# VHH binders against Protein EARLY STARVATION 1, chloroplastic (ESV1), part 30

Target 1, 368 residues: Protein EARLY STARVATION 1, chloroplastic (ESV1), of Arabidopsis thaliana (Mouse-ear cress) (f4i9g2)
Amino acid sequence: RSEKSEERRFDQKMSAHGAGIKTSSSAVPFASPKSRFLSKQEKFYPRCTPRLTGPQSRDTPPKRDTGIANEKDWGIDLLNENVNEAGTNEDGSSWFRESGHDLGDNGYRCRWSRMGGRSHDGSSEWTETWWEKSDWTGYKELGVEKSGKNSEGDSWWETWQEVLHQDEWSNLARIERSAQKQAKSGTENAGWYEKWWEKYDAKGWTEKGAHKYGRLNEQSWWEKWGEHYDGRGSVLKWTDKWAETELGTKWGDKWEEKFFSGIGSRQGETWHVSPNSDRWSRTWGEEHFGNGKVHKYGKSTTGESWDIVVDEETYYEAEPHYGWADVVGDSTQLLSIQPRERPPGVYPNLEFGPSPPPEPDLPPDQPQ
Key: E = the ipSAE of ESMFold2; O = the ipSAE of ESMFold2 at other seeds; V2 = 0.75 times the mean of E and O plus 0.25 times the DockQ between their complexes.

## First folded at step 12 (VHH; framework vhh_4orz_3)

Design j02 (from i05 with R30D; at its last look DockQ between E and O 0.53; V2 from the best seeds 0.00; counts 0 for: pae E 7.4 > 2)
Fold by ESMFold2 at other seeds, look of step 12:
Structure j02 (fold): chain B 368 residues (1-368), chain A 122 residues (1-122)
Amino acid sequence: as target 1 above (368 residues)
Amino acid sequence: EVQLVESGGGLVQAGGSLRLFCAASGFTFDNYAMAWLRQAPGKRREWVALITRGGYTEYADSVKDRFTISRDNAKNTVSLQMNSLKPEDTAIYFCAAERYGSSWYPEEYDYWGQGTQVTVSS
């Protein structure tokens, strides 16, 4: 049984003191409905036979609300030797491991490794692929894709990547991290999808966000949020989340904030739509003047309203907790990717020319 | 400049087959997951099949075992083989692309084709 929209209206009204004033200071962990399937996803770690002579299972189903892993959490270790192996374990399950590399225009290189396993009857399986990409523009990418299913019919898929590139107009280095995850139950009507991203540049610009969607029996839900920091003290944050039932009830909550130097605003809406298309709505806002005074206002379709100034300190996250210096420090493997060496004589008019200019991320120890 | 162009739609009798194609241009094709979605008259657009950069495929329950998605990175194409067609499969079919990964949710796709009509006579 799901909580009714009337509980949401009751909870929203309880957030205001007796003058009808509402305060919203920051995002908390988003409330998404939970299922018994989602609570049991930790058990979606199918394994190859316990007496494996091939690759040990590296397939772990994704979990909700875990964000973007660090590169070291994956343990990516690409081999220089091409591999193409397969085998059958004593219990009848099979495994494979392969690797290779692809070359392309403008110095493009992709080194990759792929591994997996499957039970004897094919009822469970897993696959994991790692890659490392680079080209002569200074582009670098480190990435993972994994997927699997178990004998109960549950299935999952996940990708993760880190990317280094140079912005075309500014020439600033950028690092992006992102992950996409999804899982589906084979026995109940439940499944979920998440997309997470983080983008950073050398001047402190930061963008972060997530899209999280799911279904639990009769209820479906959507959650989106974003954070933008310009690197000079300007902050924009927002959320938009909603849900619906099979009976046609829909409800949602959204808010945003903008701040610079203690001055800014917040505003939001909570809404509900009945199956017969009746819409209830409650809006609110805060204007922060930077002097200890906050103008709070709002209204609802049921006649509630308020408009008052209160004494209140302004609190907001002025800088990202995790920024450029942090992501550079956590991206050592990405930054160490060795691009292809340029062929001799590639530089026109430079028979005695200087050494090739270093690519922004070209390591000195490139082979061949 | 980004284009997704579908082809292969048409009229077919129930129980028949069609193969849809989607030609992609204007982006680095092998960094995108590809999908087919469809929209029947009066209904919301719904996901049909996806194929990731790494070749993982997934299908909606209503088409599982009847439809097969595949991709050709050398030709920048994705296809959908549709067998044992039913009148309920009648819809406009859209090719779509999402950077890095894929999803069941139409709102997550970055690029869309204009669609190709598939009509299955009862």
Scores: ipSAE 0.670, ipTM 0.859, lowest interface PAE 1.6, mean pLDDT 80
Fold by ESMFold2, look of step 12:
Structure j02 (fold): chain B 368 residues (1-368), chain A 122 residues (1-122)
Amino acid sequence: as target 1 above (368 residues)
Amino acid sequence: EVQLVESGGGLVQAGGSLRLFCAASGFTFDNYAMAWLRQAPGKRREWVALITRGGYTEYADSVKDRFTISRDNAKNTVSLQMNSLKPEDTAIYFCAAERYGSSWYPEEYDYWGQGTQVTVSS
């Protein structure tokens, strides 16, 4: 193992008081950010930029995250007026910024701002887009996309979005956050990708997870994990991490747990594949009966095995640390998006999904 | 029902051009990243081009400067302009959609078209 930006994200103990896939650094700071100035709540006031200056330069790739950001971490600042301007900075670099809105069917409106810049010789460039979307179905979206490249050949992009919508059949409100980020080096065989998601509904359903991939020269690695809470006491958590070298060595760890009312199971596998395709693996499991007894078992391809029952307390989190009340409180800008005003006499559409295609008059060669 | 329908494939001589189209329906097109991938006979499926929700584009090194991806959100279509075609570009080309988008992890795509054959003869 080497020290990378993703530290201590997955702790797993064999035959111990269980620890889930909780990543303390990447989840907690972004899942429950606090206002830096509790006695002063910053108002969102879109502002016109000065005529003599453009947006600041952005020519450095982003760093890997420790979790998904909330809307305040972005500082989304949509322009309140339409803008279409460009200029040249003192160092010869160019910039632009523009804003506007798009209208569509069923009350759709997207307010957006876009800005970017290019170096004097065109070897580096960047863009940043912000948007707010809404329609008459109750849908709202707040989002960001950034991208760029520099003179060393590095390229990157990232997106973040936060969405309010309702389940089509139940009308239950949902808030979803997601973020995607990627960077590739122009001078080394290196790059990484990550995506994060968090989904919440008003009844306590919560889903969270991440998929990550990275490469540094001759080594590649993958990391996936997920958490699911049904809001009624059922919990599923899992991880799956693996790596490989170009010489053919591969290794990984995976585990999962399911619990309800103090009863459940955990299981996992640690594995290794040699360059000649020989595979070693070790599996393990725990059955928790809810009465202070835990059945622990396992085996390996080298003949190791165990099968015992011990006295041990069962611990797991039955409720998410960050849930519906938290995400509603942290989504003020999203929830403040105002839908387009309905003209008099226009009524909301009900969206039930695609209509069946109209059945055409058939040609002489008709289906049976 | 979600549907992606490719068109524009065919036979072309080396050095020629083709333009592929993908028509999408059954989902909120503006909320998805769109991509083209390809699979040559006996090979793994590989990523070719990506266009994100906001219009950022990225290309595989093998097609950079020759292929151009674009999208038309008003018509729910994605296109791939392929210029200076080479015999190694011969493959079935797939249109794919994924809410998040990726050029590193092709298995992340949620929706796939049936594919359209592109054959480049010497």
Scores: ipSAE 0.025, ipTM 0.538, lowest interface PAE 7.4, mean pLDDT 76
ESMFold2 (binder alone), look of step 12: mean pLDDT 84; pTM 0.850

Design j03 (from i05 with R30S L50R; at its last look DockQ between E and O 0.72; V2 from the best seeds 0.00; counts 0 for: pae E 11.4 > 2)
Fold by ESMFold2 at other seeds, look of step 12:
Structure j03 (fold): chain B 368 residues (1-368), chain A 122 residues (1-122)
Amino acid sequence: as target 1 above (368 residues)
Amino acid sequence: EVQLVESGGGLVQAGGSLRLFCAASGFTFSNYAMAWLRQAPGKRREWVARITRGGYTEYADSVKDRFTISRDNAKNTVSLQMNSLKPEDTAIYFCAAERYGSSWYPEEYDYWGQGTQVTVSS
């Protein structure tokens, strides 16, 4: 095991950091590279081959991202007609492509396309599904799910969704994005998972964040962060990153900030735990009073401490960089989803005092 | 009120089989990915199996090829078929749900059941 190392911090003020790939300087670095996943290229079945009518093979795990995708990044293009096609390429690989529509209660409609393939020897296979959904509540959804495996034993899965809905109580429109990706190596002890979300409403409420996890041989790491704007001037941002080894060494750092009208705080901790469970830590904080004075303080388990007031302008991100107007402009395909036409007067309302309304007498497969 | 209710746990001999069920209510089941996690005495909760909205399944290495997860969106249920059980599979098994997707990590799940005990004797 490694001996405990002391981390030194000269900068006693911290600013909020955005999403993406983050690295910190420390004696025990956060493990993030996935050399095999990122560098590997497989070209068993080339794209755009002559005489090929089916989709091209997918043999490579997805890459990690710096943020959640928007609908343009996916290029979703659902088939116009219901299809059910399959074939075999000259190299013996097989493929299928299908599409359809599902109908359900309350005006539910899902247009979907699915495709996939399999190598001749079964060493690789993949599936992709794309959809758009709507119903009479004003709900709309655009989505993707992909999965596969290759001859090296790598496996992967990812999903992405973009949703429009309106709150029943406030009638407030909301757009939400969510994505997950994961991949696992078949030849080395490596794998990762990441989750991203973004939520927006028309009054400027914004919530964003990510959870990222990974493993490479003896090391595992976690990275989480969140960002919240209430649309009225309140901002909360935070991060929490840590790593550990199988030998029992653990280390990490975390911070948060909260601000309103130039008044708020920042605080954080950098820590290290040795294999014998001894813990070193160093905490810091800033109090911003909104008058040009900032109280900075901190301490460590080895006796370091400071407590000072400085003259310093308060800087923080008071409004989201990407908000409602941006997400609406980037969600044109979602917003253009056409729901089923609603029949007039087929859903009468009955009010019977203390008991709830009776259930409809029609079967679930018939519109009302 | 969201509710996940597990059933089907019990005592079984090593090498035997058991099937767990999870009944879901209080949310739109088809919008959620489902998972099974377990917690052995004195240990932290660990992921066992997951199934996404689209039916993609994944298993922890320790149970791969022995356990099978499935879902029935019409009945709002998830099941876990457990074959070739070993004493190390003894744990409380939990059903969990996460909107749109699911994770290997317990902290990511939105809803949890109360758990059902599985005990595998030698």
Scores: ipSAE 0.475, ipTM 0.786, lowest interface PAE 2.9, mean pLDDT 79
Fold by ESMFold2, look of step 12:
Structure j03 (fold): chain B 368 residues (1-368), chain A 122 residues (1-122)
Amino acid sequence: as target 1 above (368 residues)
Amino acid sequence: EVQLVESGGGLVQAGGSLRLFCAASGFTFSNYAMAWLRQAPGKRREWVARITRGGYTEYADSVKDRFTISRDNAKNTVSLQMNSLKPEDTAIYFCAAERYGSSWYPEEYDYWGQGTQVTVSS
């Protein structure tokens, strides 16, 4: 039946096929060209203005495949006072900036700043919003949202956030980061979208992943992956990538692994569908018994198969390289958010008779 | 327990207008991006419009300039004003929510409503 060398070469080829893209981990074989957007992303809309002008921003889309930034990479800096201003630069462009805060139930408070600009002829515009949120459950949030369009018709939107909350079921503290980016070309049938997340709890639970989509003319692609550590030795990782053309060709690969205490499995599939709906598929698997033996197996729609046991030590990443202690250390601004002050406590309903209205601790009319 | 409840669907003649509403409960509404999607008979569910927490809006090309999405954080509602309706707009319309932002793709949403039928006759 299949031999170890064939299965290992098959696994290496499938792994190399799925990971054989020589990029800075930003593109896969199914992705649209990144260089097209990088050329447009680097151009800065000229805003030659004198000193003391209004706020300014870049005139290009964000970059693909950059992952989730830390809070310090944004430099979130909320305005210290309420602002509601607008103006016009010497080149005819307009701008605004404003700030405020919103209050709600259960001690909810959102401090925010918003700013934007627009070219004289309206061909380009941008908006940025920054915020801090908190409430009396211990919830805290930092966030930013940016959007814009330029004179070439490109448009983009980007958001990032970092939250602290106490999980309702376990009462554990959790820190979660999330980011989304998207861009659309003004000159081609092209665009892309990415969503990223990272989640951590105080007992070592960690979840990370991404969903990505892109289109260039008649080709579309998708990439999804995730990793999950339960904080007690279990690890799950997976990847699912695929692409298609308008004429009906589709292809992809996926794999997953799950391990605990040196015991676990890996499995995957590489597949292709031709325009006439013929489907080729190759599946594979590994069972790791924790004793130096590994069962490797697989098959394809062309009739090939293998089923062997080999001597091989089990290797996998049992712990995340970036976890709770790291994210706490990188989230100083989030953790420093001060919630709204609680009102004085509720006292027993005692009927002592009519009382005057309560006074503050230091009456305003008293000399101090 | 999170709920999204759509209303405002019905039968309308081509060229007419309709406003859909989605009432949300069980979560902090202002922390979620909201969207409308639709599904015509025999077709895949498709994205129609979205509005983020920060107020950024975007529309599918097929409804741009005819539909307007808006939200009311005080009432925990999102609405979709649909003008100049065409028979091709006939579908079940769904309200959806995502905590960190919104996407064009159905698998990206955390919560869904049950849908409301819109039928446009000529």
Scores: ipSAE 0.000, ipTM 0.421, lowest interface PAE 11.4, mean pLDDT 77
ESMFold2 (binder alone), look of step 12: mean pLDDT 85; pTM 0.858

Design j04 (from i02 with G54S; at its last look DockQ between E and O 0.87; V2 from the best seeds 0.00; counts 0 for: pae E 2.1 > 2)
Fold by ESMFold2, look of step 12:
Structure j04 (fold): chain B 368 residues (1-368), chain A 122 residues (1-122)
Amino acid sequence: as target 1 above (368 residues)
Amino acid sequence: EVQLVESGGGLVQAGGSLRLFCAASGFTFSNYAMAWLRQAPGKRREWVALITRSGYTDYADSVKDRFTISRDNAKNTVSLQMNSLKPEDTAIYFCAAERYGSSWYPEEYDYWGQGTQVTVSS
């Protein structure tokens, strides 16, 4: 259901190493600096509607996500008229509100609203912009961008958008969501970047993924993962995570899986590089034959190896838990965006009926 | 076809100014964040400045207060005003675009120009 779509979002847990080698001597643990840097996720608050009194509460950085939001989580609410207003609150803080309506070729329309605030001493500020876009190709977009700075030296920006379009190759309706966040701290020598996306078409094609990067003190980390479902039973999933310290230690873990109808493969690598540039690596693989037997194999640079066939049921996520029907149901605001009306008489009968070839009234000596 | 075309590069004396331009085509410009990056000889490509869809800007510490990025959605252009140039600013400067958002991280940009040479002499 749409009220619990948060459980259906991309999650760091879906990128986890899910299957592997049960008979191996010992798995080298993967440590993600992300888990050491993040312990809590603050819920999003309404971001568009201004308060009528006091300073705005939009003066802290966003928190990192466990998945991409849907439009209901944002509560986008555009201003209904053109405004250009500014003022001062009772506590001395200032605010502004503005809105606009851009028109362009092929029925393009963008309705937007922007607001912001600034503390009395100017040490904190924030800006928030919302928009709806459409044109006569059937394109629709709903989106938001926020940015801010505070007196503690933190700064941030984020964006989220949801798009409807007709895919050029397949000619199918396609809904896409994407989000980017970036924040840095003035007190910790720290910063992070996060990008999420989800893409869906009407035949069940689904693509999801994330890129997450950051630095905290002497450590830097990188995390990427993706999922691809072709809508006909084919699944590809992958993860690539790694980290490093300023002293030169680096480590990482990556894996992928490809499956169709119980037949497929998994493979991966865990690796470590010491400060003196010595490299350790352990690779592994699984071949699933679809008959209850699985070939498991692997080796390491220290001489570990295995090569066995076991009786094992094949498990993998063959279908997304959140697909086209779900995203359509959760994209009501996007889908309700009304395109510009075509002017009367602009395109009479060009689009709506058979147009017999004209037969001009020519003199008899006209060439064919 | 997507194209990013830089212009405005050249040779300039230290302490001088230069303005780079980037013209974009083949995509919906207002849906992209824009950035300038640079690559000096023997160094990796580094981020210089970014500007988001709504006009939020950020700069690398080495150019902060000297460089200004701006965009013109009506003309599909982004520019970089470079003041108080130093020999250390000598590099090939690239215009780059990322759909929807922007980043300090070069690997996140979708489109790149061919670059324009900026040489700052002492």
Scores: ipSAE 0.553, ipTM 0.799, lowest interface PAE 2.1, mean pLDDT 78
Fold by ESMFold2 at other seeds, look of step 12:
Structure j04 (fold): chain B 368 residues (1-368), chain A 122 residues (1-122)
Amino acid sequence: as target 1 above (368 residues)
Amino acid sequence: EVQLVESGGGLVQAGGSLRLFCAASGFTFSNYAMAWLRQAPGKRREWVALITRSGYTDYADSVKDRFTISRDNAKNTVSLQMNSLKPEDTAIYFCAAERYGSSWYPEEYDYWGQGTQVTVSS
């Protein structure tokens, strides 16, 4: 039916990024995970955070993300000198700060800084580590890792990194960001995991995505999505979300789209499996021919079907909103990392190919 | 080119101890989190312990306080000290690596060893 196709056109035009797609009344809607880890904003004992003490951190798990941070959101500030100090506050809690350098083959250097603290009874603790890495291949990395546990038994860790390297196949500079977080409850059978990434090269290739998983007691859920832009007009986007219970109920929703120059397709499936293995499924698709006509089709295991051609403008995001110029502008600390000086005579000079990676934004940090 | 090679498995009596080692090559070890996972006969592969790049460790509830994971970045090795072993710890133990971070989910690991058998008899 043409009205059913129009409703599906509107449903399909709604972005599925970070949101679920509603289906027929027989399907269990894909629910957003609801965290039960955070029952308190922050758990600081009054005597664990006296003034003029060493470093301090939160006593609660980190927030779930809605996107990946840039380097300025972290405020990374490595110590200039080697440090190894520790102390005990008046309330009995302890802290430490340390820093160092690791050296390795091919000019590898890692400057790092680490700090942490622990309550008097050891029931809560935290650690933060920050680093800058480089080597003589042109690799650079800026990163952070944080972890902790609290008196309720919750535990967590998170990491973020930003990397510059030259792609071996294309010889182009590539900047990549990635982040991972994981937390678990000390009082419930509950935990979650997130992984995010963004990858960029100088000619417009862009890849972004996330994996977000979790459990709460008898229920588990998975969410994956990705976006790929080849830098020449080709776009692929997809999502795959599903959940299950220990009793055997499973449900999910997935879709993808592929486009180039107004020609492409979208397709998806919403499904549900009962504990007795009965499966309901609804599939849909649309084909865009680049001429103002769109073929829309679908069917379900309950007998629903449609197969029509409509007049419809093709809409899709042909270029990423955030690309190479943006990530270079947001990565100045990464790009300013200075590698080790080379000793003479033992290291062959590398000559890059006919099209070396661009370095459009490496501002000098010296006043000259 | 990438290799993870486990060693140190064997037969041990309940209550005993065993130390597993994993030697890594073919990648920049300091950029990877490391983990041990295990697979008992007829069961899914499950994670046992992880250690991040900065040395944070976490353990499955069933092995907490009995197992200790550690890493040596200078030697590109990871070890798993297993104390107070129980017959339910019988499994093939796998070393695994994930770039940057680690997880409870086996599907997130980039590299795997072939495994070493641990058998705990009553």
Scores: ipSAE 0.644, ipTM 0.848, lowest interface PAE 1.6, mean pLDDT 79
ESMFold2 (binder alone), look of step 12: mean pLDDT 84; pTM 0.857

